# VH-VL binders against Chromatin structure-remodeling complex subunit rsc1 (rsc1): the designs that were tried, part 33

Target 1, 111 residues: Chromatin structure-remodeling complex subunit rsc1 (rsc1), of Schizosaccharomyces pombe (o74964r206to316)
Amino acid sequence: KPLSSLEARAKVIMRQVRRYRDGSGRQLFAPFERLPDPRMFPEYYQAIEQPMALEVIQKKLSKHRYETIEQFVDDFNLMFDNAKSFNDPSSQVYRDADFLKNYLADVLRLE
Short names: E, the ipSAE of ESMFold2; O, the ipSAE of OpenDDE; V2, 0.75 times the mean of E and O plus 0.25 times the DockQ between their complexes.

## First folded at step 19 (VH-VL; framework fv_lumrotatug)

Design F1 (from D7 with heavy chain S56T; at its last fold request DockQ between E and O 0.89; V2 from the best seeds 0.90)
Fold by OpenDDE, fold request of step 21:
Structure F1 (fold): chain C 111 residues (1-111), chain A 118 residues (1-118), chain B 107 residues (1-107)
Amino acid sequence: as target 1 above (111 residues)
Amino acid sequence: QVQLQESGPGLVKPSETLSLTCTVSGGSIDSYYIHWLRQPPGKGLEWIGVIYHIGTTDYNPSLKSRVTISKDTSKSQVSLKLSSVTAADTAVYYCARDRWNQGWFDYWGQGTLVTVSS
Amino acid sequence: EIVMTQSPPTLSLSPGERVTLSCRASQSVSSYLVWYQQKPGQAPRLLISGASKRATSIPARFSGSGSGTDYTLTISSLQPEDFAVYYCQQYNSYPYTFGQGTKVEIK
């Protein structure tokens, strides 16, 4: 079954953001691949109202839960915002979330 | 309470492969970033590499060609292999936890001394 | 890699004295700096992260400051249990790198 236009576009965006590496070759996106384990991060789920991760976004995409590309992008931004909300600003994950959020915006702008 | 414990042979011959295991208890290695570090006797610390919660690895460029880090989730173990060892690889080896890519290590193993000698 | 340089190599002091340890990076680490304490035969213990954030259960006498390339760990009043080696570590970029440590010993 061919992908819808939205799904195809979303996958291109995801691939580009996921593959970003900094000058040291580090892939920034790894922390956002999956939701934190509630057993290991119970405080995350106490603090974050709408947990989000790539695995969730991919599932929503495959189930055609996104009607617009904006809804898809909103979830990406939510994912990064959650990380910034939960983590200390001095943490690497916070920094990476902030960077990737801006990077996503750039990807969309240049699209 | 999360605990890390290094294990493996304390003596390795030159040119052989150093093999260590980090056993993590009180948590899931699939939720943590597990790092390997080492400290030669009387010297400072060197970062060896890391394995992410999702299995991705990064290595210190100075050791990349000789280092392999892997994990066995079923055993809650992270492995370090360092090939072609020399006396310069003699050190106390530590595994340490970074909870969620914070950038710092909040839990450490006690360390295990590995001596490279004939 | 970013080279971390600590000074002085050794510091001999008496209990109650103020301790100031320096850590300099070869390039800016943007406050992505960690301090550890290590006692003989033990693994390092996390003291400060993000240059100035004291870790859980770390006494208030420990404080971190600095920015860019220059950072300081301060112990306001040295306690007997504080005699140890202190390391700084940057996490601005891979590979993570450590200073060579400052040994705080009893005078």
Scores: ipSAE 0.929, ipTM 0.962, lowest interface PAE 0.4, mean pLDDT 97
Fold by ESMFold2, fold request of step 21:
Structure F1 (fold): chain C 111 residues (1-111), chain A 118 residues (1-118), chain B 107 residues (1-107)
Amino acid sequence: as target 1 above (111 residues)
Amino acid sequence: QVQLQESGPGLVKPSETLSLTCTVSGGSIDSYYIHWLRQPPGKGLEWIGVIYHIGTTDYNPSLKSRVTISKDTSKSQVSLKLSSVTAADTAVYYCARDRWNQGWFDYWGQGTLVTVSS
Amino acid sequence: EIVMTQSPPTLSLSPGERVTLSCRASQSVSSYLVWYQQKPGQAPRLLISGASKRATSIPARFSGSGSGTDYTLTISSLQPEDFAVYYCQQYNSYPYTFGQGTKVEIK
């Protein structure tokens, strides 16, 4: 099945950010794949106004909910910003969110 | 409360496969990051690897060629397999939870001793 | 791989004493450092994360400090239940690595 120009571009960006591994071989993106389970992490939903994760972004993309690439990028940044808001700055996931946000910016610049 | 419990054979012969199970209760292995670690008698801790909540894994390079971590969500279990064992693999084996990729372990199993001997 | 070196290997002390444990990394771990307590026959217990953040229900007598390569766990007034082995762990990069431990034993 053929993809729209927006969907094709979004999938390229998503693939690059999603598959990132650091120099030690550690995957960084795993925490961002799915929303925290509300039953296991009720405090997340009390602290985070607009939950976002890759599975939500993928769903919105498949349902053509993005009118511009910038709207897609905004959801990616929201996802990383939520992680930085919720988690202690000394946590690995905070560090990874911060790194991946900057990495996303680099991926966009090189297009 | 979340509880982790290791189980499996306490004695394994050299060259065979060590196989352990971590049963997680009071929580969900599809929400957590389950790690395996080991502690040889009289020695410090060694990180073996992790299975992420989404089912992907990362392993200590020192063990990567011999280790597999997998999960069965229907049984709330995470499995460790370590192939081609030697006496150097004798240790207390632990499973531990990293709640959401924080980098530290807030819940540990009680540990199970596995002895590799003829 | 980041090597974690703890010192001293053993401390023999009496209850009420102040104890300071050292953990040094072979390269900077940028405060991505954890302290655990392990009593005989038990699993490790989380004490401190992020070099200085005390875990829930950990008594105030435990404190962590340091930066870069040099980190310290302090117990301000040693209690009978504090005699254990203490481990540091870095989570700056894989593999996660632990120090060999400092045994704090009763004199």
Scores: ipSAE 0.868, ipTM 0.929, lowest interface PAE 0.5, mean pLDDT 93
ESMFold2, look of step 19: ipSAE 0.863; ipTM 0.931
ESMFold2 (binder alone), look of step 19: mean pLDDT 91; pTM 0.936
OpenDDE, look of step 19: ipSAE 0.918; ipTM 0.959
ESMFold2, look of step 20: ipSAE 0.863; ipTM 0.930
ESMFold2 (binder alone), look of step 20: mean pLDDT 91; pTM 0.937
OpenDDE, look of step 20: ipSAE 0.919; ipTM 0.959
ESMFold2, fold request of step 21: ipSAE 0.860, 0.858; ipTM 0.926, 0.925
ESMFold2 (binder alone), fold request of step 21: mean pLDDT 91, 91, 91; pTM 0.936, 0.934, 0.934
OpenDDE, fold request of step 21: ipSAE 0.928, 0.928; ipTM 0.962, 0.962

Design F2 (from D7 with heavy chain S56D; at its last look DockQ between E and O 0.92; V2 from the best seeds 0.89)
Fold by OpenDDE, look of step 20:
Structure F2 (fold): chain C 111 residues (1-111), chain A 118 residues (1-118), chain B 107 residues (1-107)
Amino acid sequence: as target 1 above (111 residues)
Amino acid sequence: QVQLQESGPGLVKPSETLSLTCTVSGGSIDSYYIHWLRQPPGKGLEWIGVIYHIGDTDYNPSLKSRVTISKDTSKSQVSLKLSSVTAADTAVYYCARDRWNQGWFDYWGQGTLVTVSS
Amino acid sequence: EIVMTQSPPTLSLSPGERVTLSCRASQSVSSYLVWYQQKPGQAPRLLISGASKRATSIPARFSGSGSGTDYTLTISSLQPEDFAVYYCQQYNSYPYTFGQGTKVEIK
C-alpha cells in the first residue's frame, strides 16, 4: 500500500534528521531512537510527563494517529524538549537535542 | 550498582588480533553507552571507540581501520577487537560506561593489561 | 582532533595546600570538559563534568572552572588521599581526547 502524503513526508524528515552527523562524524540522533528503560531510568519517568522517542513516533505514524504534519513535528520537538528538560545542559545529549531541534526546523523550512 | 570488568588474553603477538570482553553487571548494556579506552604504561588515556545502546558504533579515526566493537546483550558483554597489533598497542585497556550519552564516564572497569610481544 | 594540554606535568605539595591544575584545549570545547582522578593500579575516577559539576560523592574540596579553551581543577586543601594523577577530557567532539595528566605527588 502506498504511503499517504503525510507518511511519506514524515519519513523523509525523519531520515534526514536521524542521519545527521557533525563535522567530526559523530552520530547525534542515537539517544532519541527509543525510550529509556524504566528499570534503568526510573527518574526519567518521574520527571517527564510525556515520554517520547522515535520508536513511539514511528508507531503512531504507522497507526495513522497523526492527522497533520504539525502533530508529527510536535512529537519530534517534544522528544528533544524532554531531553533538554531531563538532562544537564552540560551534557552531550542536551546539546545534541538542542541542535537537532533547530536542525529539524531548518529541514522543515527547506522542505 | 553497575560494574564493568575487562577480560581477555594478556599477551598478544605482533600482527595478531587483540580481543577483549567487557562484562557489565548491575544494569543493562542496552541502556548504556559502553566505551573502550586504553592507557600505555606510564602514559595518558586514549579513546578507542563506543558502542551505543542501539548497537551503533563510532571509533577513533586513528584506530578505525583496525577496531571493531560489538555486544551480546544476552551475555551482558561488550567486545573489542583490534587487528594487526604492534608494540604500540601495549596498554591497559578499559571499558567504561556513559549512562546516556552524557559525554563522561561514571563507571570504569579495573582495566586489563595487554602486552604485544613476540 | 582537539589536543588537550595539562600543566604542570608534576606538582609536589604537602597536605593542606591549595592545588591548581590547568587544562588547555587547542580549540574551544565549550565547557564540555571532564576531570578524572587516577591512582596507581586503578581506573580513573570521575571528579567533575561539564567543567564545573562535581560528581556524586566527590568531596567539596574539588572544584572545576573555566570556559572556551582554558580550564582549571582546584583542590582547596590537599588531603593525603588526593595524591594521584589528574586527567582532563573533552567531549565537545569526536574523538574524545585527554590531557597527558598532571601528577600530584607528596613533597
Scores: ipSAE 0.920, ipTM 0.959, lowest interface PAE 0.5, mean pLDDT 96
Fold by ESMFold2, look of step 19:
Structure F2 (fold): chain C 111 residues (1-111), chain A 118 residues (1-118), chain B 107 residues (1-107)
Amino acid sequence: as target 1 above (111 residues)
Amino acid sequence: QVQLQESGPGLVKPSETLSLTCTVSGGSIDSYYIHWLRQPPGKGLEWIGVIYHIGDTDYNPSLKSRVTISKDTSKSQVSLKLSSVTAADTAVYYCARDRWNQGWFDYWGQGTLVTVSS
Amino acid sequence: EIVMTQSPPTLSLSPGERVTLSCRASQSVSSYLVWYQQKPGQAPRLLISGASKRATSIPARFSGSGSGTDYTLTISSLQPEDFAVYYCQQYNSYPYTFGQGTKVEIK
């Protein structure tokens, strides 16, 4: 059972961050669920060295690619940092990435 | 180029359901956020709601008990249904694209007038 | 919800004049503010996002400024094609809300 404690903790973290809604009832996580389609967003793949999205993180978790929870958290932060790098600071997605990065830190302190 | 086009009946009877379709060409509805908005004649705009690229929705609280937004990827269509309409629902209805959750709309359909009258 | 109030409701002006349009929010929208232009029988056209960033192909005579609750759209020298209704929109929170519009008309 010690082997599955990483995966159990990761699943809890993912659920909490993924389901966040702000005070107006707006979900924040939708842009981070999947990678942009390369045909619609080719410039994204020219600008972003290490694309990351929840679908990639979920695959890595299911294939046991994370040795530590910190490696899992690093991919979450990479996902948010990519959004802040690619998008204008005045965009909603930039603001939401910034907020969710801080929210993830709070979730980690409680778990 | 990306193009959006609203279609549906121009006249709807009170208490019935208003049904509209937004057809998106030159792009993919699985890559964009599609919003519905409306504008009563001679008045300002009201946000109705959004369907996210992943299929989830969020609605204006003022309308959410009567509104459903859905999509059919195979037809490149986003649908709006608004139930129990009254004369207050008479408006030009628009679909609009937010490219990637930016918060603003860079492409709009031409709009379609829906009149609620007996 | 955040109420957006535009002033004045109507301006009657001649080509070449400088126009300043006001948009005030009932609470801070932190520069999450958009300006649209709408001509009769047409859909709105994106002018400014993020309070001050001109959209692609928007002429330099259009500029936006402001912060917090108070925002301004300026047209430095009105052209004949600029007679329209102008709307502000906030994207700080749902529901997205729009001002009631300012009509800029000839004469």
Scores: ipSAE 0.847, ipTM 0.923, lowest interface PAE 0.6, mean pLDDT 92
ESMFold2 (binder alone), look of step 19: mean pLDDT 91; pTM 0.935
OpenDDE, look of step 19: ipSAE 0.919; ipTM 0.959
ESMFold2, look of step 20: ipSAE 0.841; ipTM 0.920
ESMFold2 (binder alone), look of step 20: mean pLDDT 91; pTM 0.937

Design F3 (from D7 with light chain S93N; at its last look DockQ between E and O 0.93; V2 from the best seeds 0.90)
Fold by OpenDDE, look of step 19:
Structure F3 (fold): chain C 111 residues (1-111), chain A 118 residues (1-118), chain B 107 residues (1-107)
Amino acid sequence: as target 1 above (111 residues)
Amino acid sequence: QVQLQESGPGLVKPSETLSLTCTVSGGSIDSYYIHWLRQPPGKGLEWIGVIYHIGSTDYNPSLKSRVTISKDTSKSQVSLKLSSVTAADTAVYYCARDRWNQGWFDYWGQGTLVTVSS
Amino acid sequence: EIVMTQSPPTLSLSPGERVTLSCRASQSVSSYLVWYQQKPGQAPRLLISGASKRATSIPARFSGSGSGTDYTLTISSLQPEDFAVYYCQQYNNYPYTFGQGTKVEIK
């Protein structure tokens, strides 16, 4: 079954954001691939009202839960915002979340 | 509390492959970033590489061609392989945890000395 | 890679004295700087992250400061258990790199 226009667009966006590596070749997106294990990070779920990760977004996408590309992008932004909310600003993951959020915006702008 | 412990042969011959295992207890390696580092006797620390919670890896460019980091979740073990070793690879090898890509290591193994000698 | 340079290489002091250790990066590390303490035969111990955030259970006498390329670890009053080698590490870029260490030894 062919992908809808929304799904196709979403996948292109995801691919581009996921593939980003900094000048040193470091992977930035890895922390956002899946939700933290509640057993290992119970405090995450206490602090974050709406946990979000790529695996969740992909599932929603596959189940056609996004009606607009904006809703898809909102979840991406939520994912990064959650990381910035939960983690210390001095952490690498915080910085990477902030960067990728801006990168996503750039990707969308240039789309 | 998370604990890490390195294990493997303490002696490796030149040109052979150094193989170490990091056993992680008190947590899940699929939730952490496990790094390998080394420290030659009387010298500073060198970062070798990392295996991400999702299994992807990044390596120090200086060692990339010789290094392989992998993990076995069922055993809660992370492995380090360093091929074509020389005397310069003699060091105490550490595995260390970064909880969630913070950038620092909050838990370390005690380290294991690996001597490269014929 | 970013080269981290610590100074002095060795510092001989007496208990109670103020300690100031320097860590300089070859380029800005934007406060993504960590300090570790290492005693003989032991693994490094996390002291400070993010240039100034003291790790859990680290005594208040330890503090970190700095920005850009220059960072400092300060021990306000040196205790007997503080004699060790101190390392700085940057996590601004891969590969992570460490300073060569400063040995704080008893005078």
Scores: ipSAE 0.910, ipTM 0.956, lowest interface PAE 0.5, mean pLDDT 96
Fold by ESMFold2, look of step 19:
Structure F3 (fold): chain C 111 residues (1-111), chain A 118 residues (1-118), chain B 107 residues (1-107)
Amino acid sequence: as target 1 above (111 residues)
Amino acid sequence: QVQLQESGPGLVKPSETLSLTCTVSGGSIDSYYIHWLRQPPGKGLEWIGVIYHIGSTDYNPSLKSRVTISKDTSKSQVSLKLSSVTAADTAVYYCARDRWNQGWFDYWGQGTLVTVSS
Amino acid sequence: EIVMTQSPPTLSLSPGERVTLSCRASQSVSSYLVWYQQKPGQAPRLLISGASKRATSIPARFSGSGSGTDYTLTISSLQPEDFAVYYCQQYNNYPYTFGQGTKVEIK
């Protein structure tokens, strides 16, 4: 019963990564909730071949576009990899994407 | 291009609420991270907090119990409220843009002096 | 919170001289460090981010370096328009914190 199990597992993973706060109480996930506005960030769409954000992942999940949990995880990693590709390595958003990618791996291992 | 402008009363009495507005022009209020900072006369800067492009907030723990940052997209405005003010809250208040959670501020408002005095 | 300490508080120099400003953090900020310039009655101006990356339109005479807890801003040949107060900011942790500034003034 793959899709029900897939949806339940994806929602648990998504909630855990989305809610992360560091020791100072800072939320890390906010930049990844929505795609950048193309009018404000045209350079993003020139540089990034497959834009990805949580809003896109949520729509794909609700429309049953994921056949495996691996496909869901791949989109999550794509989202973080896009941020690391586009942003300066010295930026906070780059560091947060890098951290959350590792955190996702930890969440998957400890499930 | 993108411009930020602070506005609000320049004089606030002790124990009242300081209320300021940052008007953003030349850009989308829902695309940027808007921060509030303040600078007491002749002193360094203090970070007050941020409102994220999605509307959630994080605050300096030293001010968290007294501060609220909010936004009104229809007016292209970000508001700062600081309750129970004292003379220690006298400062130039700035709003500033972090374009996309970079950690630094590339556009600043002109600043507005708020004096807390009887 | 991370305390940022700048030294010296004031530096009196002539145009053409080399300026070196120090910023020290109470714990490592891993090069998540910004330099701003502020002139009287003006907002801060972004100079350098990531400890060493000049912002757009910042003259090459400004450079930043350092790591861990110790960072420096260098102005290779001081110009008349460079007399100002300089601030460092860390963005390693919330709250973001600033040094108290170094005033660079005409001797």
Scores: ipSAE 0.861, ipTM 0.925, lowest interface PAE 0.5, mean pLDDT 92
ESMFold2 (binder alone), look of step 19: mean pLDDT 91; pTM 0.938

Design F4 (from D7 with light chain S31R; at its last read DockQ between E and O 0.90; V2 from the best seeds 0.90)
Fold by OpenDDE, last read:
Structure F4 (fold): chain C 111 residues (1-111), chain A 118 residues (1-118), chain B 107 residues (1-107)
Amino acid sequence: as target 1 above (111 residues)
Amino acid sequence: QVQLQESGPGLVKPSETLSLTCTVSGGSIDSYYIHWLRQPPGKGLEWIGVIYHIGSTDYNPSLKSRVTISKDTSKSQVSLKLSSVTAADTAVYYCARDRWNQGWFDYWGQGTLVTVSS
Amino acid sequence: EIVMTQSPPTLSLSPGERVTLSCRASQSVSRYLVWYQQKPGQAPRLLISGASKRATSIPARFSGSGSGTDYTLTISSLQPEDFAVYYCQQYNSYPYTFGQGTKVEIK
């Protein structure tokens, strides 16, 4: 079954954000691929009301849970915001989340 | 709490491959970033590389051509291989944990000395 | 890579004295700087992250400061257990790099 226009667009956006590498060649997106293991990060689930990760977004996308591209983008932003909320601003993951959130906005503007 | 322990041969001949294992207990390596570092006797620390929680790796460019880091989740082990060793590779080797790409290492193994000698 | 330079190489002091260790980066590391303590035969121990955030269970006498290329680790009153080698590390970019260390020894 062919992808809907929304799904196709979402996948292009995801691919572009996931593939981003900084000047040192480091891929920034890795921390956001999966939800943290509740056994290893119980405090994450105590602090974060709505956990979000790429695996969740992909599942929602495949199940046609997004009616608009804005809803899809909202989940992406939620994912990064959760990381910024949970982690110290001096952490690399916080910085990367902040950067990727802005990068996503740029990607969308350039569409 | 999380514990890391390095293991492997303490003596390696020149041109051979150094192989070490980091066993992680009290946590899941699929949730952590596991780094390898080394420290020549009486000298400072050098970062070797990292394996991400999702299995991808990054290496120090100075060692990239000779280094391979992998992991076995079922055994809770991370492996380091360094090929074509010379005397310059003699060092205490450490594995260390970065919990979630924080940028620093909060837990370390005790380190294991590897001497390269004929 | 970013080169980290620590000074002085060795510092001889007595208990109770104030300690000031310097760490300089070849380019800005934007406060993505961490300090470790290492004693003979032991692995490094995390002291400070993010230039100034004290790690869990680290005594208040340890403090970190700095920005850009210049950073400082301060021990307000040196204790007997503080004699060790101290390393700074940047995590602004790969590869992570360390200073050559400063040895704090007893006078």
Scores: ipSAE 0.927, ipTM 0.962, lowest interface PAE 0.4, mean pLDDT 97
Fold by ESMFold2, fold request of step 21:
Structure F4 (fold): chain C 111 residues (1-111), chain A 118 residues (1-118), chain B 107 residues (1-107)
Amino acid sequence: as target 1 above (111 residues)
Amino acid sequence: QVQLQESGPGLVKPSETLSLTCTVSGGSIDSYYIHWLRQPPGKGLEWIGVIYHIGSTDYNPSLKSRVTISKDTSKSQVSLKLSSVTAADTAVYYCARDRWNQGWFDYWGQGTLVTVSS
Amino acid sequence: EIVMTQSPPTLSLSPGERVTLSCRASQSVSRYLVWYQQKPGQAPRLLISGASKRATSIPARFSGSGSGTDYTLTISSLQPEDFAVYYCQQYNSYPYTFGQGTKVEIK
């Protein structure tokens, strides 16, 4: 079944952000692939009102739940903002969320 | 109440493969970032690599050609294999947890000494 | 890769003295730096992350400071249980690298 223009654009954006590796070869996106297990990270769900991860975004995309590319980008940004809200600013995951949020903006300008 | 415990043979012959397991209890290897490190006797620490909670890996470039880290969720184990060992690979080997990609290790195993000699 | 250099290699001090340990990076690590304590026969223990944030349960006598390439761990009043080797680690980039350690001996 053919992809809509929105779904095709979203998949390109998703692939580019997901595959990013920094100059040292380190993958950045791994923490954002799946939601934290609520049994192992209950404090995350007490602090974060709207949990978001790539697995959720992918499911919403496959179920055609996005009306605009802006809605898709909002969920991506929510995912990164949640990480910045929950984690210490000196952590690697905070830095990576901040970087990837800016990288997403750059990818959108080039798309 | 997470605990990590390294296990495996304490003696490995040159040219063979060093094989260790890290058993994680009180937690889940599908929730954490498990790293392997080593410390030659009387020397500093060297980072070997990481297996991410999703199963992908990154390795120290100095060891990448010889190292494989993998996991078995059903046994709650993370494995380290280092091929073609020499005496330079003699060290205490540690597994350590980075809870959610923070960049530092909050739990370490006790360590296991692996000696490479004939 | 980023080379971490610790100094001095050893310190012999009495309880109650102030201890200052240095860690220098070959390039800026932007405060992505941790300190560990390691006692004989034990795994390292996390002391400080983010250059200056004490880990939970670490006594207030431990403090970290620095930026760029130069970082310091301070023990304001050395206790008998503080004799150990201290390591810095950078997490700015892969591979993660450690200093070779500073051994603090109580005389």
Scores: ipSAE 0.867, ipTM 0.929, lowest interface PAE 0.6, mean pLDDT 93
ESMFold2, look of step 19: ipSAE 0.850; ipTM 0.924
ESMFold2 (binder alone), look of step 19: mean pLDDT 92; pTM 0.939
OpenDDE, look of step 19: ipSAE 0.911; ipTM 0.957
ESMFold2, look of step 20: ipSAE 0.851; ipTM 0.926
ESMFold2 (binder alone), look of step 20: mean pLDDT 92; pTM 0.939
OpenDDE, look of step 20: ipSAE 0.913; ipTM 0.957
ESMFold2, fold request of step 21: ipSAE 0.863, 0.866; ipTM 0.927, 0.926
ESMFold2 (binder alone), fold request of step 21: mean pLDDT 91, 91, 92; pTM 0.936, 0.935, 0.937
OpenDDE, fold request of step 21: ipSAE 0.926, 0.925, 0.924; ipTM 0.962, 0.961, 0.961
ESMFold2, last read: ipSAE 0.858, 0.862, 0.862; ipTM 0.926, 0.923, 0.926
ESMFold2 (binder alone), last read: mean pLDDT 91, 91, 91; pTM 0.936, 0.928, 0.931
OpenDDE, last read: ipSAE 0.927, 0.923; ipTM 0.962, 0.960

